# Designs tried in a protein design chat: VH-VL binders against q9umr5. Part 143

Target 1, 268 residues: q9umr5
Amino acid sequence: SYKPVIVVHGLFDSSYSFRHLLEYINETHPGTVVTVLDLFDGRESLRPLWEQVQGFREAVVPIMAKAPQGVHLICYSQGGLVCRALLSVMDDHNVDSFISLSSPQMGQYGDTDYLKWLFPTSMRSNLYRICYSPWGQEFSICNYWHDPHHDDLYLNASSFLALINGERDHPNATVWRKNFLRVGHLVLIGGPDDGVITPWQSSFFGFYDANETVLEMEEQLVYLRDSFGLKTLLARGAIVRCPMAGISHTAWHSNRTLYETCIEPWLS
Below, E stands for the ipSAE of ESMFold2; O stands for the ipSAE of OpenDDE; V2 stands for 0.75 times the mean of E and O plus 0.25 times the DockQ between their complexes.

## First folded at step 7 (VH-VL)

Design r57 (framework fv_nofazinlimab; at its last look DockQ between E and O 0.61; V2 from the best seeds 0.00; counts 0 for: pae E 6.8 > 2)
Fold by ESMFold2, look of step 7:
Structure r57 (fold): chain C 268 residues (1-268), chain A 122 residues (1-122), chain B 112 residues (1-112)
Amino acid sequence: as target 1 above (268 residues)
Amino acid sequence: QVQLVQSGAEVKKPGSSVKVSCKASGGTFSSYAISWVRQAPGQGLEYLGYIIPIFGTANYNEKFKGRVTITADKSTSTAYMELSSLRSEDTAVYYCARVDWTEFGSYGMDVWGQGTMVTVSS
Amino acid sequence: DVVMTQSPLSLPVTLGQPASISCRSSQSLVYSDGDTYLNWFQQRPGQSPRRLIYKVSNRDSGVPDRFSGSGSGTDFTLKISRVEAEDVGVYYCMQGTHWPYTFGQGTKLEIK
């Protein structure tokens, strides 16, 4: 018998998007109970991420309670940030594998069609003016917008990402780190042909410096200071990095080779 | 150029409800917050809540939570405020106002409707 | 809730003379982006409020340059360099930093 799997979707997404992933799990691990959480679908995915975290928290509690042996999380795109926040705020979670499927874990600094639709007069170089305002922080995409050229604004104005990364002091930082470190494995998945996550290395906790040079996870201050436990997890052998080329952003959950290589081994 | 036009004056009995409309013209309706503010006769201004139409959900001042419902219809560029369980102290002029949250440096209520007098008597 | 306190509540001014209105907040209005969301509104008799000043000192388009705003933190001032007859009305400060947003109690400006 396999541990239950909980799936958390991304921006402008819904539970239907994961039908192929569900088929792969059923074929390779028959009898696995898989729940794709049907919350904050479509345009509701633009709601503030803390609001989404609260809603997803309420949904996962009964699932975890019925599975004392543990559960696995598969969290796609924006959903990977929701899941990381869940692991920090829940002192009683029983997550074994946290599978982060092309998620902007260190933030996003790239133009997309939905950003152009939402903010038609702005480009990535100017979005900090909107996103780091009180009203901008009411949108999920601004909760993880990370402008490497305005890092002081990011650190001061981010209501979500700077907090869960431990980049800004707050009274819960020690407790959140302790809670997150209860996870068994952190599985990081992404690749250079994603086309949406910018830089794509954000899925592996890499990000731009002020010159737009990508610094990898081990060069980031949050890693070096072990702000929320990345250095500790890596030292325990609990971080799995599974990069794969040739996969576009919307294809991560519908590629069988990716599933078999990067996801299946962690669904015990 | 943005204009906000509100529905006409209302006279209501205690315990009933009132729904005030606020129709926007000009600009991009989905890029605004629509705020609701009231003013009792001879008194100051009181903030009720706002809606961001792209979300379709509203945020309410706790003082009025449970009695105020704020909605928006994007197809008609119209926001609505409904106040239930009316009391005589709810007699006031009710204003809608735009907050343009997407423009650099723009914050607060820069465009106001003409106001809607709501009288609660008897 | 953040309490906004205006003084004076009534301000009679001789035409052509300066006027000054004080607004104090119960806590800092500096937001994490470094901006201060303190606005001033004018309400002429029988009219809707009109925004004059946003973010402490920025005058809205079409507002006469005799109006100016200043201050920081918790202490703010609206000044009218030379009061004109059309300036009669009630002036409100408002904070937009902390939810719920709150107004001062108003200052009634009168000529004579």
Scores: ipSAE 0.022, ipTM 0.546, lowest interface PAE 6.8, mean pLDDT 88
Fold by OpenDDE, look of step 7:
Structure r57 (fold): chain C 268 residues (1-268), chain A 122 residues (1-122), chain B 112 residues (1-112)
Amino acid sequence: as target 1 above (268 residues)
Amino acid sequence: QVQLVQSGAEVKKPGSSVKVSCKASGGTFSSYAISWVRQAPGQGLEYLGYIIPIFGTANYNEKFKGRVTITADKSTSTAYMELSSLRSEDTAVYYCARVDWTEFGSYGMDVWGQGTMVTVSS
Amino acid sequence: DVVMTQSPLSLPVTLGQPASISCRSSQSLVYSDGDTYLNWFQQRPGQSPRRLIYKVSNRDSGVPDRFSGSGSGTDFTLKISRVEAEDVGVYYCMQGTHWPYTFGQGTKLEIK
């Protein structure tokens, strides 16, 4: 039998967005119990990410308990950050494959349609004024806003990403790292034609330096310091990178070729 | 200049609900958050919660144990505060106030409504 | 919740003399962005509150320069250099750093 699959959606999504993914899983892995968690749908996905982590934790705990052999996580976009945090705070999770589907794992810094809609009068260069304020940190998108030109503000004011990355010291950093390292495989999926995740390499833990040059995962301090276990995971062969071109952000969960190439191999 | 105009005074029985409106004019409604503050007669100010209309998300003071509901209608530039299970202690002037959270540097209630008196009596 | 403590609660002042109101918070109001979200409000009799100062020391538009705010961390002060008749009312400090946001008890300024 196949391990259960838990799906976590992204910003402004609902379970309906994953109807094709469910179909693909059912066709290729018949009998798989797939649960798409209908929490924090639509505008509620703007809630603080820690609040979401808590809600999703409550939902996944019973599922994991019924699956002693383990489960797989498919986490899309913002959901990928929620899942990473979830795996960091859970000392007893049994996740085999954590599939991060076009997630801003290293943060977001881009003028996207979502950003323009949410902040019509603000450009990304000025968003730090909002996102790193007490008001801004009440919104999920600001919880992983990563301004490369205001690194000090990011490190100090980010109430989510900086913490789960271990970029800011906190008393749970060691434990979170230990917990996250329980994952069997970390599958990173993304691509250059995403159009939303900025830079798209963020899905692979790449990100801008102070000159907006994209550095790879291995060049990031979080990797070099192994602050939450990336270096360790890579060393044990537990990280899989699956880049794919020609896929827009809203199509990652519905593309058959992507599923067969990047997702299906890790559901067995 | 932005102005906030609130609905008229209310007299309610204990256990009932009241819904106060706050209409904004003279500015971009979506660029602001709307906060609600109340003041019992002869007492200080108490923060109830706020809403960011563009997001449709609200944050509440837990002191009210879920009795407060804040909503907004972007089409009419109006925010609403509903308080349920009214008690005599809820008798107060209720204020809406604008919070400029998108313009740089001005965080706080810089524009206030005229207030709405809500009286709860048996 | 953060407790805001004002002192004094009653402030009788002679016209033309200076006034000072203290506000203390139960914890630091410095946010992680480095700013301190401490506001001062004035409420004249029968009127809605009016913000005078934001982020400790910034005056709102139209606020006379005789009003000034200062402080850091947990200790803050509102000063009026020369009290005028129109300054009669209740003054509140408010913190906007920690949810839920909280006000001081208010200081009633009266003319002797």
Scores: ipSAE 0.296, ipTM 0.736, lowest interface PAE 2.3, mean pLDDT 93
ESMFold2 (binder alone), look of step 7: mean pLDDT 89; pTM 0.917

Design r58 (framework fv_nofazinlimab; at its last look DockQ between E and O 0.83; V2 from the best seeds 0.00; counts 0 for: pae E 4.0 > 2)
Fold by ESMFold2, look of step 7:
Structure r58 (fold): chain C 268 residues (1-268), chain A 122 residues (1-122), chain B 112 residues (1-112)
Amino acid sequence: as target 1 above (268 residues)
Amino acid sequence: QVQLVQSGAEVKKPGSSVKVSCKASGGTFSSYAISWVRQAPGQGLEYLGYIIPIFGTANYNEKFKGRVTITADKSTSTAYMELSSLRSEDTAVYYCARVDYTEYGSYGMDVWGQGTMVTVSS
Amino acid sequence: DVVMTQSPLSLPVTLGQPASISCRSSQSLVYEDGNTYLNWFQQRPGQSPRRLIYKVSNRDSGVPDRFSGSGSGTDFTLKISRVEAEDVGVYYCMQGTHWPYTFGQGTKLEIK
């Protein structure tokens, strides 16, 4: 039979947003137990990411305990960062496939129409002033805001992304890396027409240099230093890249071709 | 000069609600946070919470969760604090204050409103 | 919550003499960026609070140079080198490092 699937939603999301994904799973993998976690819905998704990680951890523990052969995670947008942190902080997780569905894994630096009320077109160059302060770090978007022009401030002020990426020295780095490396597969999904994740290559651990030129995963210091295990996972054949054009940010979990190509093969 | 102008004094009955406004002028509203602080007569200062208008959501002192709502209207450069289920101990002066969070800024409440007296008469 | 403790709570001072107010926090106020977000406020009778000092020792614009702040970690001091009649009021320290942000209980400065 099929391993249970746990779904973690993104910013301003709710569990209802995943009804089509649930239908696809039911059609292709009948009998699969799918749980869409209904924590931190809507505006509650702006709460600090470490608070969200703590709450989601409490919710996934009983599900994992009832499935000793393992579970799969499907984590959308901001939810992919929550899930990556879960894999690092849980020394008892049994996740086989971590499916990261258009998640800003290397951070966000975007003037996008999807989040226009948060990031007006001229504001992205100034948002570091909000985000890299104690007040800003109390909001989830700031926990993964990554301004390539103020990397020193990012490295000093980020309370979440710089830590889970191993970009700042911290006492848990070795344990978190060990825990993350217990995942069976890391499935990275995203594409150039997303319209929200900026750069869209963040979904594949790519990101801007100081000139806003995108460096791919293998060119990133966190990969080269293997700070949390990306180089080890890639060498093991455990990283799957599944880019797909023509999909907007809100459509990743409601596109059948995307599901069949990028998600279905990993729901053993 | 940035100024914060609050709505006028209110006299309320127990069990009702009050909504205090705080209008910013002389600067961009999206460049700072708005904090709310209260002071009961003859007492010290209590921090209620704040809003960063760009995010449109607030962070609350847990002491006041469930009774206080802080909002902002970017189009009018106005923040609001609403306190529900009023009781006599909510009698206080309510202040709004600006936080300038530039990287070289003060990160403190550098501009304060004039205060709004809310009296809950039982 | 971080507890901010001021002493003294009442401070009568002779005009022209120095005054010193202590503030202690229950936790270090050094933020991960290396800054210490400790502020001092003055509230004159019948007025809203006014910030005097931010980040331990930086005077706000228009604050007289007789006011100075010092300290580190958990122990902080506001000094007034020569108290003037206009300095009457209540002085508060506040920490902005750890949410929720908290105030000291206040020090009432009085002349005579």
Scores: ipSAE 0.218, ipTM 0.661, lowest interface PAE 4.0, mean pLDDT 88
Fold by OpenDDE, look of step 7:
Structure r58 (fold): chain C 268 residues (1-268), chain A 122 residues (1-122), chain B 112 residues (1-112)
Amino acid sequence: as target 1 above (268 residues)
Amino acid sequence: QVQLVQSGAEVKKPGSSVKVSCKASGGTFSSYAISWVRQAPGQGLEYLGYIIPIFGTANYNEKFKGRVTITADKSTSTAYMELSSLRSEDTAVYYCARVDYTEYGSYGMDVWGQGTMVTVSS
Amino acid sequence: DVVMTQSPLSLPVTLGQPASISCRSSQSLVYEDGNTYLNWFQQRPGQSPRRLIYKVSNRDSGVPDRFSGSGSGTDFTLKISRVEAEDVGVYYCMQGTHWPYTFGQGTKLEIK
């Protein structure tokens, strides 16, 4: 018997996007109960991430309750941040594998073609002006906007990412870290040809410094300070990094090779 | 100088819809958010929602239970507010207002339209 | 929703005398960035609202210096040092920290 799999979609996404993933799971792990959560689809995915976290929490709690042996999470793109926050606020989750599928785990600072209609490329450098405000933080994209040139504003105004990262002090930081550390494995998936996650290393908790040089996870303050448990997870061998080239952002959940290499091993 | 010019007064029947326009001039539309506020006769101000044109989506006051739709056309620098399933209680002057985020920390409605009277009567 | 409570609701004032309007919020209006997004608006009869003050104490361009805003957390005040005839109208406080943004009931300033 296989543990149930819960799938959380990304920005402007829906459950339909995961039809191939469901097929792959059914073929390789027959009998697996897979639930793709149909919440905050389409433009509703622009709702504040904390609102999404609460909605998804309500949906996963009964699933987890029926699976005392544990469950697996597959969380795609923006969904990966939702899931990480979910695992941080839940003191009783039973997630074995948390699979972060091309998620901007360390934030987003990019205006690729995929996001061009949302904000022009020329606006990337100025998006901080709206995103780090009460007005902007009502939109999910601003909740994980991470401007490396305005780090102070990010740290002070980010109502989501800075908090779940433990980059800004808050009264729940210790508890959230404890909760997140309940995960069996953190599987980080992403790649250089993603075309949306910027930088793509964000999927591995890498990110820009003030000179837009990409630093790896081990160079990040959140790791060095173990603010939400990355250092601890790595030390216990609980972090799996699975980079893959040649995969565009919208293909991470439908690529068979990627599934077999990066996802399937963690669904047992 | 940035100006907001709204469409003319409307008289509507209950159950119908109204769409008010707000055209911005004298500035960079993409550097603004557009808010919609209404004021019933002799009453205070009520916030309906706002749109950030560059995001192409709006944030709504849940009080209106999905009856409000705010859109923006960047090509014409025009924002729209549509209110459906109109009721007599929706009779009010509807205002659009600019939220300028050109300067960080300077948020709020600093420029207002002239208002659009919407009367809902059977 | 954050409730904004103004007092008084009616404010008769003699010309040349000072006026003071209180605005209290049901919760702190301090945002994560440390700013407090409390605004004051003036609405003269038959006109659109006009922003006077933003972030508690900052006057907009063209606003006379006889207007001043102060306060912190949940308690805010708009003061007019010397009321003039043109100051007649309704004044609203508004919080822009917590969605949905909300206004006070309004304070009607009249000349005695």
Scores: ipSAE 0.846, ipTM 0.919, lowest interface PAE 0.7, mean pLDDT 95
ESMFold2 (binder alone), look of step 7: mean pLDDT 90; pTM 0.925

Design r59 (framework fv_nofazinlimab; also named i46; at its last look DockQ between E and O 0.76; V2 from the best seeds 0.75)
Fold by ESMFold2-Fast, scan of step 8:
Structure r59 (fold): chain C 268 residues (1-268), chain A 122 residues (1-122), chain B 112 residues (1-112)
Amino acid sequence: as target 1 above (268 residues)
Amino acid sequence: QVQLVQSGAEVKKPGSSVKVSCKASGGTFSSYAISWVRQAPGQGLEYLGYIIPIFGTANYNEKFKGRVTITADKSTSTAYMELSSLRSEDTAVYYCARVDYDEFGSYGMDVWGQGTMVTVSS
Amino acid sequence: DVVMTQSPLSLPVTLGQPASISCRSSQSLVYSDGNTYLNWFQQRPGQSPRRLIYKVSDRDSGVPDRFSGSGSGTDFTLKISRVEAEDVGVYYCMQGTHWPYTFGQGTKLEIK
């Protein structure tokens, strides 16, 4: 009787990361059909995001068709961006709750330990040189790299995030906005101790200005212009913000308190 | 100044595999992409794929997907191109080349290795 | 895949005279950032390719100013204002806008 749940994983991830999440859902909503999409796993998660959107679209169409009462999406990290694009390109989606689990919705501008080892003194400040090129845009991480010191390059070269956020014009923008607005609830989850998503407020549509001062969602041009429907969704009462401290990036899908507070209420 | 030095010539039988190395010296290895391009005797240039070492994975031309594997060892500043299931038509000089970048972006291959002749014959 | 077509394929030139090579692409090479990722390479006999020009018209460091690139969209030209003996070789255009990246078939420049 509960709506089916579709789970989309993140960068360098796979379905096995969600075993605790599945346990929690089974305990609180027994009988829920949960499908963790096993596409673009591990290194394949570096494929261009538009390629991933196409693959995930093919996988979700039959699931949505079999669930006339609607479905819920739980989309983790990079997967949250895949789900944003999915909701925009599908003119017939029946998603009730879109649960964005620590996803860089306004982009990423920060280092991980692995990348710091390879590029220790300047990775963050110099990644724009590779990312904002045709070569870089064939890799998912560059599709949402958002250097606030080179915003003109981001706006012009990003083949994914700048388009899906309506930061650069696209012929399909009006249709994408209409499709996205069909969503019942946009549940945004993230927190200051994530340690990977930088700034962490990107999970709530906040981001750095040119001085690296974080501006929250309501101060973003994307929100003010209502480019893909955030202002409309907020006015409709459809945006839920659920920040939680003390949770590291790899723990969002395996913390029981987070599940009970931020996810469970939205799985009708 | 960046230099790319490739491994020596190889003679292989059909059905075997070959692994060509490309060692970078000078500059920061992780700050470049490394492309692999081949040239059959008397023919033009053909793009096989490239790796951005910082991401640890490569993008392959669909024509070679399933047969070509490009890897990078950051500790030795060396990129590798392995081609399996070799056929006589794979006989070519294989080049590595870095994809440069400046303040404004990345533009293409500005430094090339000396080339590695791979001959496939029975 | 984007098809790159060069003409002529064979270019005999008298020393000191100008030479011109055309390159046409099957679709526009303008990327969303407004840049056109069109490169020109020179390959002297027995040597690795050497990039002469990037972004249609920008000359690499150390490349003589007698080499110039021009063009837009789908139609590009490499010009040598006065051919020198060391210019003998094969010249290739390459597009880096659309994956997979592709080369023209090459133009062999010879002294007549």
Scores: ipSAE 0.668, ipTM 0.856, lowest interface PAE 1.8, mean pLDDT 90
Fold by OpenDDE, look of step 7:
Structure r59 (fold): chain C 268 residues (1-268), chain A 122 residues (1-122), chain B 112 residues (1-112)
Amino acid sequence: as target 1 above (268 residues)
Amino acid sequence: QVQLVQSGAEVKKPGSSVKVSCKASGGTFSSYAISWVRQAPGQGLEYLGYIIPIFGTANYNEKFKGRVTITADKSTSTAYMELSSLRSEDTAVYYCARVDYDEFGSYGMDVWGQGTMVTVSS
Amino acid sequence: DVVMTQSPLSLPVTLGQPASISCRSSQSLVYSDGNTYLNWFQQRPGQSPRRLIYKVSDRDSGVPDRFSGSGSGTDFTLKISRVEAEDVGVYYCMQGTHWPYTFGQGTKLEIK
């Protein structure tokens, strides 16, 4: 039988967004038990990410316990960060494939049309003012806001991304790295036509430098220092990069070609 | 100079709802976070919640068990606080206040409204 | 929730003499960025609260230099070097580090 699949949604999403994905999984892997976690839907997805991590942890623990052979995670957009943190704090998870579906793994610094509806009167260059404060860090968006022009504020004020990345020293860094390295495969999915994740390379742990030049994963300090295990995972052949063009952010979970190419191979 | 002007005093029956407004002027509303604080007669200050208008969602003090709703209208630079299922204990002056943030970060609540007295009585 | 404890709750002071108010938090107010989001507010009779001090020791514009804030971690102090008649009112400390943000009980400053 196929390993159970757990799905975690993104910002402002709900379980309904994954109806096509469920259909694809059922068709190609009949009998697969797929659980789309219906937590922190809609506006509740703006809750602090650590709060979400705890909520999702409570939901996945029973599922994992019933699946001794392991489970697969499909985590979309903001959900990908939640899942990475989840795998970092759980010392007994049994995740075989962690599929990060167009997630801002290295953070977000975007001012796209998608974000403009959320921030219609704000520019990305000024969001640091509120995000890197206690008031701002109570919102999930600020938990992974990564301003390349205010790296000091990011490193010091980010209460989530900087910590799970091991970019700021903390007492759990070693343990979190050990836990995360329990994953069988890290499948990174994203693409240049996403339109929301900014830069889109963030889905592959790439990000801006101080000049807003995009550097790849291997150029990032988190990789070079192996702060949470990326270098180790790559060395053991556990990282899969699946870029795809022509897919908008809201279509990653509903595109059949993407599913067959980037998701399905890792569900068997 | 940023100013916050609140709506007038309210008298309400128990079980009803009240909605207080807070209009900001003299600055960019999107650059503010608006907090709501109340003060019962002769008592101290209690934090109800706050909203960052650009996010469109408020953060609430769980003490109020979902009775408080904070919203913002960016087009009118106005924040609102609605309190439902009113009780006599909700009788208080309700204040809005701006959470100041700039290139140095957020420092707290630097500008306050004049307050709105809400009286709950049968 | 973080409990803010002020002392004293009542503070009678002679004009021209100094005053000191203590505020203690139940846990450290140091935020991840290294800042401590501790504010002091003054509320004169019949008026809205007015912020005097932010981040422990920074004075707002227009606040006389006779007001000063100090402290670290969990212990904070507001000092008035020479109390004036206009200083009558209630003073509150507030922490903005841990949600939900909380106030002290208030200290009522009166002239003897």
Scores: ipSAE 0.872, ipTM 0.942, lowest interface PAE 0.6, mean pLDDT 94
Fold by ESMFold2, look of step 10:
Structure r59 (fold): chain C 268 residues (1-268), chain A 122 residues (1-122), chain B 112 residues (1-112)
Amino acid sequence: as target 1 above (268 residues)
Amino acid sequence: QVQLVQSGAEVKKPGSSVKVSCKASGGTFSSYAISWVRQAPGQGLEYLGYIIPIFGTANYNEKFKGRVTITADKSTSTAYMELSSLRSEDTAVYYCARVDYDEFGSYGMDVWGQGTMVTVSS
Amino acid sequence: DVVMTQSPLSLPVTLGQPASISCRSSQSLVYSDGNTYLNWFQQRPGQSPRRLIYKVSDRDSGVPDRFSGSGSGTDFTLKISRVEAEDVGVYYCMQGTHWPYTFGQGTKLEIK
């Protein structure tokens, strides 16, 4: 039988958004127990990411307990950051495949279509001023905002991303790395036509340098220092990169070709 | 020079609601945090919540979460605070205040509105 | 919630003399960015609060040099080197590190 699948949604999202993904899983992996977590829906997705991590942890514990052979995570957009934090903080997770579906894993620096109601005009050069403060850090978008022109402020003020990426020293770094490394596979999905994740290579742990030139994962300090285990995972053959062009941010979970190419092989 | 101008005083009955406005002028509205703080007569200050208008949602003090709604209208540079199920203990001056920022970050409430007295009496 | 405790609650002073107000928090106010979001506000009679000091010791523009802030961790002090008549009012400390942000009870400064 197939391992249970847990689905974690993104910003301003809900469980209904995944109906097509659920259909694909049922067709290719009949009998799979799929749970789309119905927490922090809609505007509640702007709550601090650590609060979301706590809530999602409480929801996944009983699912994982009922599946000692392991589970899979499919985590979309902002949800991929929640899931990566879960893998770090849970001593007892049994995740085989962590499928990160167009998630801003190295951060976000863009005012694009998905956030158009939040950013009706370009604000990316100014958002650091509120985001890198206690007021801003009470909102999820600021928890992973990564302004490459103010990296010192990011490194010091981020209450979430700089910690889970091991970009700032903290007492839990060794334990979080150990926990994250227990994942079987890290499946990274994203593409150049996403339109929201900026740079889109953040879904593959790439990000801007100070000149807004994208450095790929292997050029990032967090990789080179192996701060949370990326270098170790790559060396094990546990990182799968599955880029796909032609998919906008809201369509990742409703594209059959993407599912068949990038997701289906990992739902053992 | 940023200014915050609030709507006028209100007298309300218990169980009703009140909506106070706070119009900003002389600065960027969308990315500042607009806070709501109240002060009962002869008492200290109490933080209700705040909104960052660009995010379109507010962070609420749990004490008030079920009764307070904080919103913003970017087109008019106006923030609103609505308090429902009013009780006599809600009698207070309600202030809006912005959280400043500069090139190095945000630090606290630097500009305050003039205050709006809300009186709740049976 | 972080409890902010001010002392004294009432502070009668003689014009031209120094004044000192203490503020203590129930938790450290050091944020992850290294800043301590401890602010001091002045509320003159019949007026809205006005920020005097941010980040413990940084004086706001237009605030007279006679106001200074100090402290670290959980213990903070506002000092007025020479009290002027215009300094009458209530002074509040506020922490902006831990949501929900909280104020001290206030210290009423009066001229004897």
Scores: ipSAE 0.627, ipTM 0.839, lowest interface PAE 1.9, mean pLDDT 90
ESMFold2, look of step 7: ipSAE 0.507; ipTM 0.784
ESMFold2 (binder alone), look of step 7: mean pLDDT 89; pTM 0.917
ESMFold2 (binder alone), look of step 10: mean pLDDT 89; pTM 0.923
OpenDDE, look of step 10: ipSAE 0.864; ipTM 0.940

